Miniprotein binders against q9h3h3. Designs and how they scored, part 76

Target 1, 235 residues: q9h3h3
Amino acid sequence: EDGFTAEHLAAEAMAADMDPWLVFDARTTPATELDAWLAKYPPSQVTRYGDPGSPNSEPVGWIAVYGQGYSPNSGDVQGLQAAWEALQTSGRPITPGTLRQLAITHHVLSGKWLMHLAPGFKLDHAWAGIARAVVEGQLQVAKVSPRAKEGGRQVICVYTDDFTDRLGVLEADSAIRAAGIKCLLTYKPDVYTYLGIYRANRWHLCPTLYESRFQLGGSARGSRVLDRANNVELT
Key: E = the ipSAE of ESMFold2; O = the ipSAE of OpenDDE; V2 = 0.75 times the mean of E and O plus 0.25 times the DockQ between their complexes.

## First folded at step 7 (miniprotein)

Design FB1
Fold by ESMFold2-Fast, scan of step 7:
Structure FB1 (fold): chain B 235 residues (1-235), chain A 83 residues (1-83)
Amino acid sequence: as target 1 above (235 residues)
Amino acid sequence: MYRIEITFKGVSEKRAELIVYLAEMLAREYGLDVKIEVNGDTITITVEGVPELIARWLIKLLELYAEEKNPNAEVTVKIEKES
């Protein structure tokens, strides 16, 4: 019966992607307005479904910041889904390599660094740092979840445009660390999200490609990054 | 816009109720009309006028629910593009 609650929570999380977003778009809004926007919409106070006591009276799925150079490209998701269904019926092995190839073929290349934080000052401070890095051009785009009715941790997602570009993924990690973030980070390609690769997937695949841990005293980077798919340390 | 028909076979009564609830919830949030038919152990959910992206998300979510908790469940998806 525990599965019923977990499935309901997963459905609510998916609904957030489809509900309205609060967006600071640096392509059309001056950077000088960011501080006021962050003060108006701190993620610890923005409620998922609206509340008279919160900054929003209407539902909010995500709070996002778009960089000046942000150009959304989700690729051919429909073609990816069709190819995935064909692959499952073909009898070919389902591996990280096979999924990578499908993603490349259909140009579904974006991915994201994820961090989970409890509602409060630490979350709001972390989000402000990430938002500033996006507006300053050190990161491309990011979003953070609003506060759920039940409480619990919120998630900050920092996107890169190509998960197959290892250097780009590592540069984003570096920029996140430079923004003062010290918590655990994990990296997930959007192709895994579109194909339903979560923690309890039927193919027993690791749902994330990289893991980043803060390293105090490091002179070059500030983090240790592990390649989860190949079980190799990159830094 | 798409017409989507999702058929579940061999699901438990309790799982069926959850799937029905989820499908109705998503359809209502996006102003979609959903038709649900139950025939023995078979549940057929039909939704029309679905935008492409929402169609993909709904299909994947329902497949995830069926496969994750009931390995004996069978899911069949039919997608028809509306002109």
Scores: ipSAE 0.000, ipTM 0.193, lowest interface PAE 12.7, mean pLDDT 77

Design FB2
Fold by ESMFold2-Fast, scan of step 7:
Structure FB2 (fold): chain B 235 residues (1-235), chain A 83 residues (1-83)
Amino acid sequence: as target 1 above (235 residues)
Amino acid sequence: MYRIEITFKGVSEKRAELIVYLAEMLAREYGLDVKIEVNGDTITITVEGVPEMTARWLIKLLELYAEEKNPNAEVTVKIEKES
């Protein structure tokens, strides 16, 4: 059910983006308030649709931290969507290259490192580390999903400005590792998210561009980064 | 062009909110006018002036979302060609 799963995931993602977010904005809030905010809203306890027994009684789509220098730029998403519909209608092959070109043309360049963790102490600890790195200026912006009613893993997303800037993507990986994160990371351009490219997509595209694995005593960078689509080691 | 009427029955309050949000977002994304009516646990969404390709995708997404989230919910779809 390749197309079925992808369309369902796209619908879930859209709902989360539309629901209210819990945001710590370092542009307007003193860094000294971060620890109290993290204690109030641990992602393992914040529920997706609200619960009297959780920190939230109303739906929460995402829990986010904005860095002091964060300047959001989503590009021309409307133009991207129109071009995507035209491409699908044309009958031309849908490939990573055509998607990359659509993203560049419409300036939809942001992307994110993803880590998937089960609800619990490890998730909350990892999120706290990432949030502190954002507030301290080592990362630009990050968000984490709330706990789903059905259970399952939660995701932490750490954003970069330009998925075509390989050095910038690798620099973010290094900052994540410096924050104490040791789990598997994968990198996904936002254009794939806007167009509904997930694990089980109709076009059989790899849903992520890069993979990062932590190495104890490994390379000088402390991690190995692989270009998944081209099977090329970057570090 | 097509007129689409989608009716959801037996939907929880929280799920009803999500269906409404998704319908509004999709209408905004596609530049369509949408009429949403909520009566108890029944939600009726009416969309007019929809191209066939857009209509098929929208219906599919809403049906998949509703059925995956609540097996007790019912969805009814009516498609009428405007001319």
Scores: ipSAE 0.000, ipTM 0.155, lowest interface PAE 16.0, mean pLDDT 76

Design FB3
Fold by ESMFold2-Fast, scan of step 7:
Structure FB3 (fold): chain B 235 residues (1-235), chain A 83 residues (1-83)
Amino acid sequence: as target 1 above (235 residues)
Amino acid sequence: MYRIEITFKGVSEKLAELIVYLAEMLAREYGLDVKIEVNGDTITITVEGVPELIARWLIKALELYAEEKNPNAEVTVKIEKES
């Protein structure tokens, strides 16, 4: 059953990526317009498939903010997929290390910090903080899911260019914490998304590489970051 | 590599347009050859040279999308392994 769940999650993500996005693009839009845009499109009210009573009457896959210096590079996803099929046939172990090597070889290096929040004020407030950090240049790009028809938590994704660059991953975590975010964060490389590595995957791999927990009263950083694959704290 | 043919029957003109858009965007992201035919309330999408994993995800994504927008739409999938 793990395979069915992973395929369903992959299909939902693909559909969301291909539906229209609501984008605040700081490369072409003045920063002074951000507050009005955030008020118009609070993620707790934007519906996935559209509703005349919501801010959108048409489907929305993602709500996104692009920073002034944002320049996307997806790498060689086609080469990655071909290599993945070969790896599955080869009998070579499917481990975090082999997936990392595949990602590096095909330049599919981007990744994201994930936070899951229930629809409501806390989600909208967290998203506003993240969006401001992006527009102000502390983060490169972020997205938040719209409210699903079935309900449940929504996800904020904060991207970094290179999941193998620990300093960059940690800098993004610091910026998220500086924005006032205190919930659990997990980091997922995009290569895992392209290969269908989700919570219930058939290879029984941990779907995230890093975990960040907010610590009260102990850390100047405000968080403790763990490398989950190697069970090592990143300091 | 796989050839896939997905046929949606009983779709509204608007849903057909959205399915076409979704399929074209996915094909562009993965560099796939996509042929799309719209005939009344029937839409047929043919994709060739598709990696197995992408073929499964494309089919499931389009089925999920059609179910959400038109629960009564009939979805038929034909998958053929190339050479």
Scores: ipSAE 0.011, ipTM 0.372, lowest interface PAE 9.0, mean pLDDT 78

Design FB4 (at its last look DockQ between E and O 0.08; V2 from the best seeds 0.00; counts 0 for: pae E 14.6 > 1.5, pTM E .635 < .8, unsure alone 69.295 < 70, SAP 76.731 > 70, placed apart)
Fold by ESMFold2, look of step 8:
Structure FB4 (fold): chain B 235 residues (1-235), chain A 83 residues (1-83)
Amino acid sequence: as target 1 above (235 residues)
Amino acid sequence: MYRIEITFKGVSEKRAELIVYFAEMLAREYGLDVKIEVNGDTITITVEGVPELIARWLIKLLEIYAEEKNPNAEVTVKIEKES
């Protein structure tokens, strides 16, 4: 059963990717409409499958906000996946360095800060803060999962365009903290997602590249960011 | 590279339309060739030229989707390695 729970979660995430999304797109929608949209679709009330009494009658895979500067470019994902299959059959070692090189070669450089919150006011408030940061231009794009039938934690994903750009990743962390977010953040490059590499993978890769912990006082950024691969602090 | 054939039996017309929509969307996302046949309550989806990693994700995704949205649907999967 190694990795079956991770594979199950990946399949659920991909199913959500294919269902309709509720999107506020700042490129085509005035910023003055954001607060009304947030009030209509709080992530704690938007249900995954359109349950009775929810604001949505159709399935919702994700609730998303696109910033003014959002330019979608997932890179050469198909070429990345083909090269990954070839690497696996070659017998050559698979390391974090080989994953990084594959991502660079195929221009699959996006990644995301992740936070997990229980349904309720804290989740809705955190999402609203993130959505405002996106529309105001401090962040580029974010999404949040809807409420599941069985309940449980929901996830907010805040995307960055280049996981190799440490400054850009740290700037996104700062913008998240400025929105009032105090929970643990973890950063995962999209290359791991596209290749199906999750926590308990057979290659012993760590798909979490960075961790961010909020600090009361001390550091200049208001958070302490750890590089998990090298066990070094970046802040 | 793999050829994958997925057969759903016992699906309603509304669920059949949803399954077809998602199969086509997934194929476009990953640049795959997909053929879909609908015969009564039976849907057969054939996908060719699938890398192994994507094949595992497609199978898992469709199995979970079928179980959640089509709880009485019978799902069979045939996987063939393409030389």
Scores: ipSAE 0.000, ipTM 0.205, lowest interface PAE 14.6, mean pLDDT 78
Fold by ESMFold2-Fast, scan of step 7:
Structure FB4 (fold): chain B 235 residues (1-235), chain A 83 residues (1-83)
Amino acid sequence: as target 1 above (235 residues)
Amino acid sequence: MYRIEITFKGVSEKRAELIVYFAEMLAREYGLDVKIEVNGDTITITVEGVPELIARWLIKLLEIYAEEKNPNAEVTVKIEKES
């Protein structure tokens, strides 16, 4: 996120969401087909805009896995964005609390655990673990970015239905750790993504709500989770 | 609120399908009023009622799109403030 403006990052996210996705949908596809699908579309090899030497010749925005019980609910994103413009013109303070209330009012409740990894074996291995956890029912849905350019990190996003449901957020973290993931995780509510809140935003908001660190000692979950806004350890 | 008109010239049939898919996703994901016109190898997308934040992102997105996704097409953008 470093080195780019919030508008640039929002535009890139917008483009990725609107381009075609490669999807393994466990609601309609047998779990036995997952390993072949993962082998065909390793994230480190799938290119953002297509390449004759890659698995795809056409643009790919995201590579995604939907769980058997996945039932998407994006809420009223249109109403959220209209209300956001009204909030900015009102002169009211823009704080985590006002954004939380805006999200609740418009039912834009989903959020995601994020992990950033360099293209290569470690990324592909981590994605395979997450994808299996989704298909097996320990996670609801996940996606991973394709390779956009040389040297850039890719992101794996693991979604939960409600960022205000602390237990649900923590259960997703536990499932990610059980899948063998040991890197730093941060949790971002989708309302922040839809409103373009990234690092170094003009309102000086922390762009993530929670942080999870792999912890060898003392945690039965395999991690320590911090509420960044309140500076409180949750595990 | 803004009205944005995007014209793509020199577009192949396969690229046209991707541009139409992109426009449909703008309507679906952001609830925008999107109109698509196809004339030969030219595609015009008109988006109305666009909030300022989304207008700024869309303009930046089109710069990225023109450079990487659609190098074979000439892209022009017209922006009008609605009253």
Scores: ipSAE 0.160, ipTM 0.604, lowest interface PAE 3.7, mean pLDDT 82
Fold by OpenDDE base, look of step 8:
Structure FB4 (fold): chain B 235 residues (1-235), chain A 83 residues (1-83)
Amino acid sequence: as target 1 above (235 residues)
Amino acid sequence: MYRIEITFKGVSEKRAELIVYFAEMLAREYGLDVKIEVNGDTITITVEGVPELIARWLIKLLEIYAEEKNPNAEVTVKIEKES
């Protein structure tokens, strides 16, 4: 993807975050209502801008499910951004390690496994599996993008509290695989998003820290996870 | 080259902060002179000498905002081709 495409995707993501979300909150809603909610708002049919005939009449940025243990904490994003600007001005070399340290200092530690799927039954089925895993406590929080007018792939994001906790990241991968997901997964820290570090950035930073590939007949985990920064398999 | 002026009215404080941050980022990445004015709930971004590629990007961004149909927000765009 060229720089133009990266900025376009960033703008779309920003717009989506500012629009209303369709949320199932397991902290306030009985788990027994999940199936009805999933049937009412299948991601492949929910439209970004509330098209006629869609389940939603108003714009929807994201469809999300919150687990019982979910607590939103974004850390000091403003302090992070200020420190990032200062770092750029200093001319000091910028590395993945630098970003990691900035994230730790400002407590911006959330990250997410990402999967991209075409609209349809497979997407809706995958989302249902993830949503159930969240409500049952195997995962903490997840969201899925609504259907765009132009079509294209929809993205499911499964969050972890700390991208520096390798065990937590791997546990989430295992839970996703246990839910029946077999596609490619990539893991991205939110700090990269907050700092505007996208594909083909001028610092040549890869925003993807981990990659998970499904493995048939392999370990009990059912996947191979690669540390992309170090080019080392973690499983 | 293009001169582009975008005005956002009735946006939340959080959205305003993100818009400003994004505009500043674009200015740095592409070496553009971006003027940002914030007056209450109104943000005005003015960019001059914008290359065609960036102009197309900004137009697309504006299309996204127009499609959001936020009843509490107004987006105004002026695009002028420079000689």
Scores: ipSAE 0.017, ipTM 0.454, lowest interface PAE 6.3, mean pLDDT 83
ESMFold2 (binder alone), look of step 8: mean pLDDT 69; pTM 0.633

Design FB5
Fold by ESMFold2-Fast, scan of step 7:
Structure FB5 (fold): chain B 235 residues (1-235), chain A 83 residues (1-83)
Amino acid sequence: as target 1 above (235 residues)
Amino acid sequence: MYRIEITFKGVSELIARWIVKLAELLAKEYGLDVKIEVNGDTITITVEGVPEKRAELLIYLLEMYAREKNPNAEVTVKIEKES
């Protein structure tokens, strides 16, 4: 992620996951209520730990939108972590391939497209576009970080069910671009998050699998996607 | 609420600096009362007033990332329930 050590990022991520989330759940809430919810909770104004002057007086870890068909499956995270400890003790190589196999074995398959934006209009506009795509069924689920006390960029995460399903990953990228998003996107499998794979990790693994860059004309989807591990262009 | 005492043994100067940085983060972001004690190659962090769920994740985080920085580091956790 941006501008912090792996330890700092991991500490922030764990605390955010534990604190309350602001959720628009399209499975139980009419789509007609989305615009009012977005106006009430713009991510550039929602504060991480609450402030009487902001939309929230209590801590908020994440702001999330669940699609109508969203059905989460985190897999066997506990089994994954036990296998990871065994792998590290074994002396076997730690590579993208071995981590992929651990993820498949324990059904920890979800992943996410990440975009980092400064607090302000562009972030709020991007989030609104993503949220509408989720509620309309083009994406399954997304979340955005609240504004941190120290400042810095906020992150929008757009999830897919299976990082090994290349077509599904590309379809999510296409939907993000169709929502008007033009910034750099990177894709990270949740197995990397659970195992603490961030920038400058001790195994020298790239912390993301895919990269998407906006393309101004020509392509139907408006982007180029690169498989970083295999150095292959997918679009 | 819980009091957590986490002891790292066999830590380098670099790991000790990382531990101090994490303690500063906890004090600043979470309103936690953090105490650091250094004795030779042993670093002890004491955190008080921690909710149960946060205590579990804090222990997990500190163990995981300490071992990432030094795979041979010994980590000992003492958890006490506050009245």
Scores: ipSAE 0.000, ipTM 0.186, lowest interface PAE 13.5, mean pLDDT 77

Design FB6
Fold by ESMFold2-Fast, scan of step 7:
Structure FB6 (fold): chain B 235 residues (1-235), chain A 83 residues (1-83)
Amino acid sequence: as target 1 above (235 residues)
Amino acid sequence: MYRIEITFKGVSEMAARWIVKLAELLAKEYGLDVKIEVNGDTITITVEGVPEKRAELLIYLLEMYAREKNPNAEVTVKIEKES
């Protein structure tokens, strides 16, 4: 009966996007400065709302690394939201196919691989690996959440330009694995984030499109990827 | 049904923009009409026709998030039962 959790997650995401970000931008900063920047801002120590005892005294919404070729394109999010309201009012079934079509029509195509890790050495090490892959050109852009006062896991987001480009999504997964990442990964299109599709949504949609599991001595890609909507193994 | 008026005083411009966006998001999710007035560092949010359960939740979320952004912000809530 309560949509409290979904609204809380949407509000937190909006607040993080509006707060200042710590950015290593490889378009304007030499790659040789990355290691010093990573040492200065380990995500397990950067606090969400600032603390004089942490690397930051002021709020930080995200810690991000932009690749040399990064060119942001969010599409027509306003048009997407208007179309979403019309769809809901129409009474027609809401399905993954319908959301995919809305995203394509409004050019809201970006998506991301997500990994959730507890604050600590493993998180900082995973982030450093991802950040280096971005600066070296194997990935386009990534961000990691700062540490909440008390709470739980932090999230690393690794973006791709087009969630409908399956090959591109799988290539990003391969690059993440090549960076030494072994934890569970899930892929979520940004259209789901903009429309508030989270774990317990009222339309009973799976909030992610793909799931990647590390395989010991497995595929050439180092992972097994599942299409969750169609329940089909891709690798 | 209830009329809710929430006033946030002493908020930064960034916090003000965020509170406005959050109020719009919550109003849309619950199908409520919301009126937002910004005057300097003071934000007044008025919502009418709210069921009691949704009123409590809306107040809780707005107050919690405003305090997170501005711990020293003064929050005043006025709830009136509509005749």
Scores: ipSAE 0.000, ipTM 0.143, lowest interface PAE 17.6, mean pLDDT 76

Design FB7
Fold by ESMFold2-Fast, scan of step 7:
Structure FB7 (fold): chain B 235 residues (1-235), chain A 83 residues (1-83)
Amino acid sequence: as target 1 above (235 residues)
Amino acid sequence: MYRIEITFKGVSELIARWIVKLAELLAKEYGLDVKIEVNGDTITITVEGVPEKTAELLIYALEMYAREKNPNAEVTVKIEKES
């Protein structure tokens, strides 16, 4: 966030989604090619707009890895946005439960675990671990931002197909931890992104549903997970 | 298979008894062996060998029931995957 407005963040996200992506697609590419692909496109070196000396000559919006079973389904985003506009003009209360119901009704169920890391070897190592977990089937799909012209931290997004499936969200957290990731993770449903709800919003909603913190010597999951919406510890 | 442990704190003794009864009914319905410990306003429910979707349903049902009957109840859920 770093002082940017919600409108600025939405515009940057839209531009990245529209620009070309560098994709390792395990549905069509043998897993044996992954290590070479990761070496060719380390996220700390791939530039957003193709600077001299970078691995890319053209703009790159995202670097992504698709698992063998990945089947994209964004749901009815247009119906969601229309219903959201109607809800706002109706004067009815806007709560986490109301947004959850809108998401379910329009099948906009995907969500993601987010981690922010500075450009460098730790980012590249973390991404490699996540990418291998995706190709090996422990995670479904992931993407990482390229290095921005302004600098700053880069983000790794690890997606799950249904934010209402608590066990699926927690299994993804466990797989991220098993890949050696120890930084703070936050989980956000894509419905909040499509509706333009960020950290600061006029409805005082928390767009983060879960937080995961690494726990040294913990149980099988290796982390403490907090359900932010219901104020419940899940692990 | 999953081991689940749900702790409810700050519930009235009457509501605690109802949560216990709901846990027993759900365990019976799904053929599970449930361990229930009650100390005043604190209830701890432990179930082992639970299939993934059944674990999700049990947690959802018990948590929603507790919060509906006592919104100020503190609910702690611990989920562990058995390997």
Scores: ipSAE 0.000, ipTM 0.074, lowest interface PAE 25.8, mean pLDDT 78

Design FB8
Fold by ESMFold2-Fast, scan of step 7:
Structure FB8 (fold): chain B 235 residues (1-235), chain A 83 residues (1-83)
Amino acid sequence: as target 1 above (235 residues)
Amino acid sequence: MYRIEITFKGVSELIARWIVKFAELLAKEYGLDVKIEVNGDTITITVEGVPEKRAELLIYLLELYAREKNPNAEVTVKIEKES
């Protein structure tokens, strides 16, 4: 089956999280320094493992911007993982509702909007827009992957505090659209990430809860958001 | 079936932790037993009962990530057929 491809993806994600990050932290750095920082570290040019001729000589796992009011809360991840093992051992059905309940019980509520873009001007421009929205307070925190040696697509992740707070998720989508982003967006709760549930998993769970598509002249939001689990429009 | 011993020398604690996690992930996926020894900047990973094709794959992946993170890391591989 596709286990090998999933393991490769998981291993790369773990490596990125453990490597150093390039961070613009608006809690300690004046907003006036953001444009210079973005010019120094455009994500299309920052290399994953560093090399001569790139902005970085050392490995970089992620490029991140923290908002002035950002306060991380991962919840009880250890308790979540223990409960997950117990659930699997119990023989009870593993469903989206069961995972949602585990996440709520253990306060593992954060989630993220994801967008995938090819390296180049469009990626750098999109990231600059997102970074400015974070520093200006419309978004809380975001990160973007560095350029891989393979030259594949890079990902921008825009986080929200609570995936069960539908209004908060929709407000983040609106802010992303206001920044000029027109590509497809998908929303994934971090609980799926902590439990190692990716695109192809043995429980056939879809880790994508929401999908946002840009539309012209429709709503004040500039997009249509679909609840993937219930197949219903939210906007 | 093969026994694989991979030794990484000159790695940081962060790289060491990542290699350990990756080895555990691969062991879980393929149902393998992994023994990991850390001594200073040297990490030795031993895996037993590995089919030939998976042995090649495990070596490739571990070497790839170790060298991409630290190009100066010394990697030594010992493959032994079990009998």
Scores: ipSAE 0.000, ipTM 0.126, lowest interface PAE 19.3, mean pLDDT 77

Design FC1
Fold by ESMFold2-Fast, scan of step 7:
Structure FC1 (fold): chain B 235 residues (1-235), chain A 83 residues (1-83)
Amino acid sequence: as target 1 above (235 residues)
Amino acid sequence: MEVKIEVRFEDLDPKRVELIVYLIEMIARENGLEVTVRVRGNEIEIEVRGDVSKLIIRWFVKLLELIVKEISPNAKVEVEVRE
């Protein structure tokens, strides 16, 4: 049964990735245009499949902001997938360590901080803060899901280049907190997404590496970060 | 490999059908697949063709099923594979 759930999640993600994206690209667009773009496309109002009352009449898969230095490098995803199939067929143990090694070998290193928010002002405000941090160079790239159905949560994804670079992952968390974000954050390497590994998987792998909780008046960082695999607090 | 997909709705919403067709054609175009859609009353028939691997066609069919169920949860989908 877990396999069917993972298959459905993978198919939904692929559909969103293949549909048109609304992109603010800071590599070619002046930063001064960001506020108008954010006002035109608030994620609580942009609909997944288009609606007469929404900013979009056509389907939108993702709303994204690319930083000035953004240079996409997905690595060798095909080689990763082939190696994953070979590993499964070989009967060798499948552990977080073997997955990490496959990701390194095939240069599939990106990962993301995730936050889930209900549609409304709080979501739109959070996205605006993240988008400004990206355009100002404090974060590299981010995207937010459009509104699929009334009452459903939407997700903001904030990407980092290398999930094995703990300092870089923690610096992204700090930048998210500095942008005013106070909700729970979880960090997931893209290698798990490309291989279709989600929460309930047959190998009992935890695709979440880190969890960040906002802490008022505590640490200078503004958050407590937990290493989920080892159950150890980092900050 | 030729795949025929039949979708049956209990209450056909023309706007939902339009969106489903738009998404199907967009995804097919991006993956080198040709699709033919026919609408008859409360049913739509989709034929999928292409000079691509059988794995890609199977993946595409699965995506179609999920798109249809997301937009119209009460619709019934039947898939027929012919060589």
Scores: ipSAE 0.000, ipTM 0.100, lowest interface PAE 20.2, mean pLDDT 75

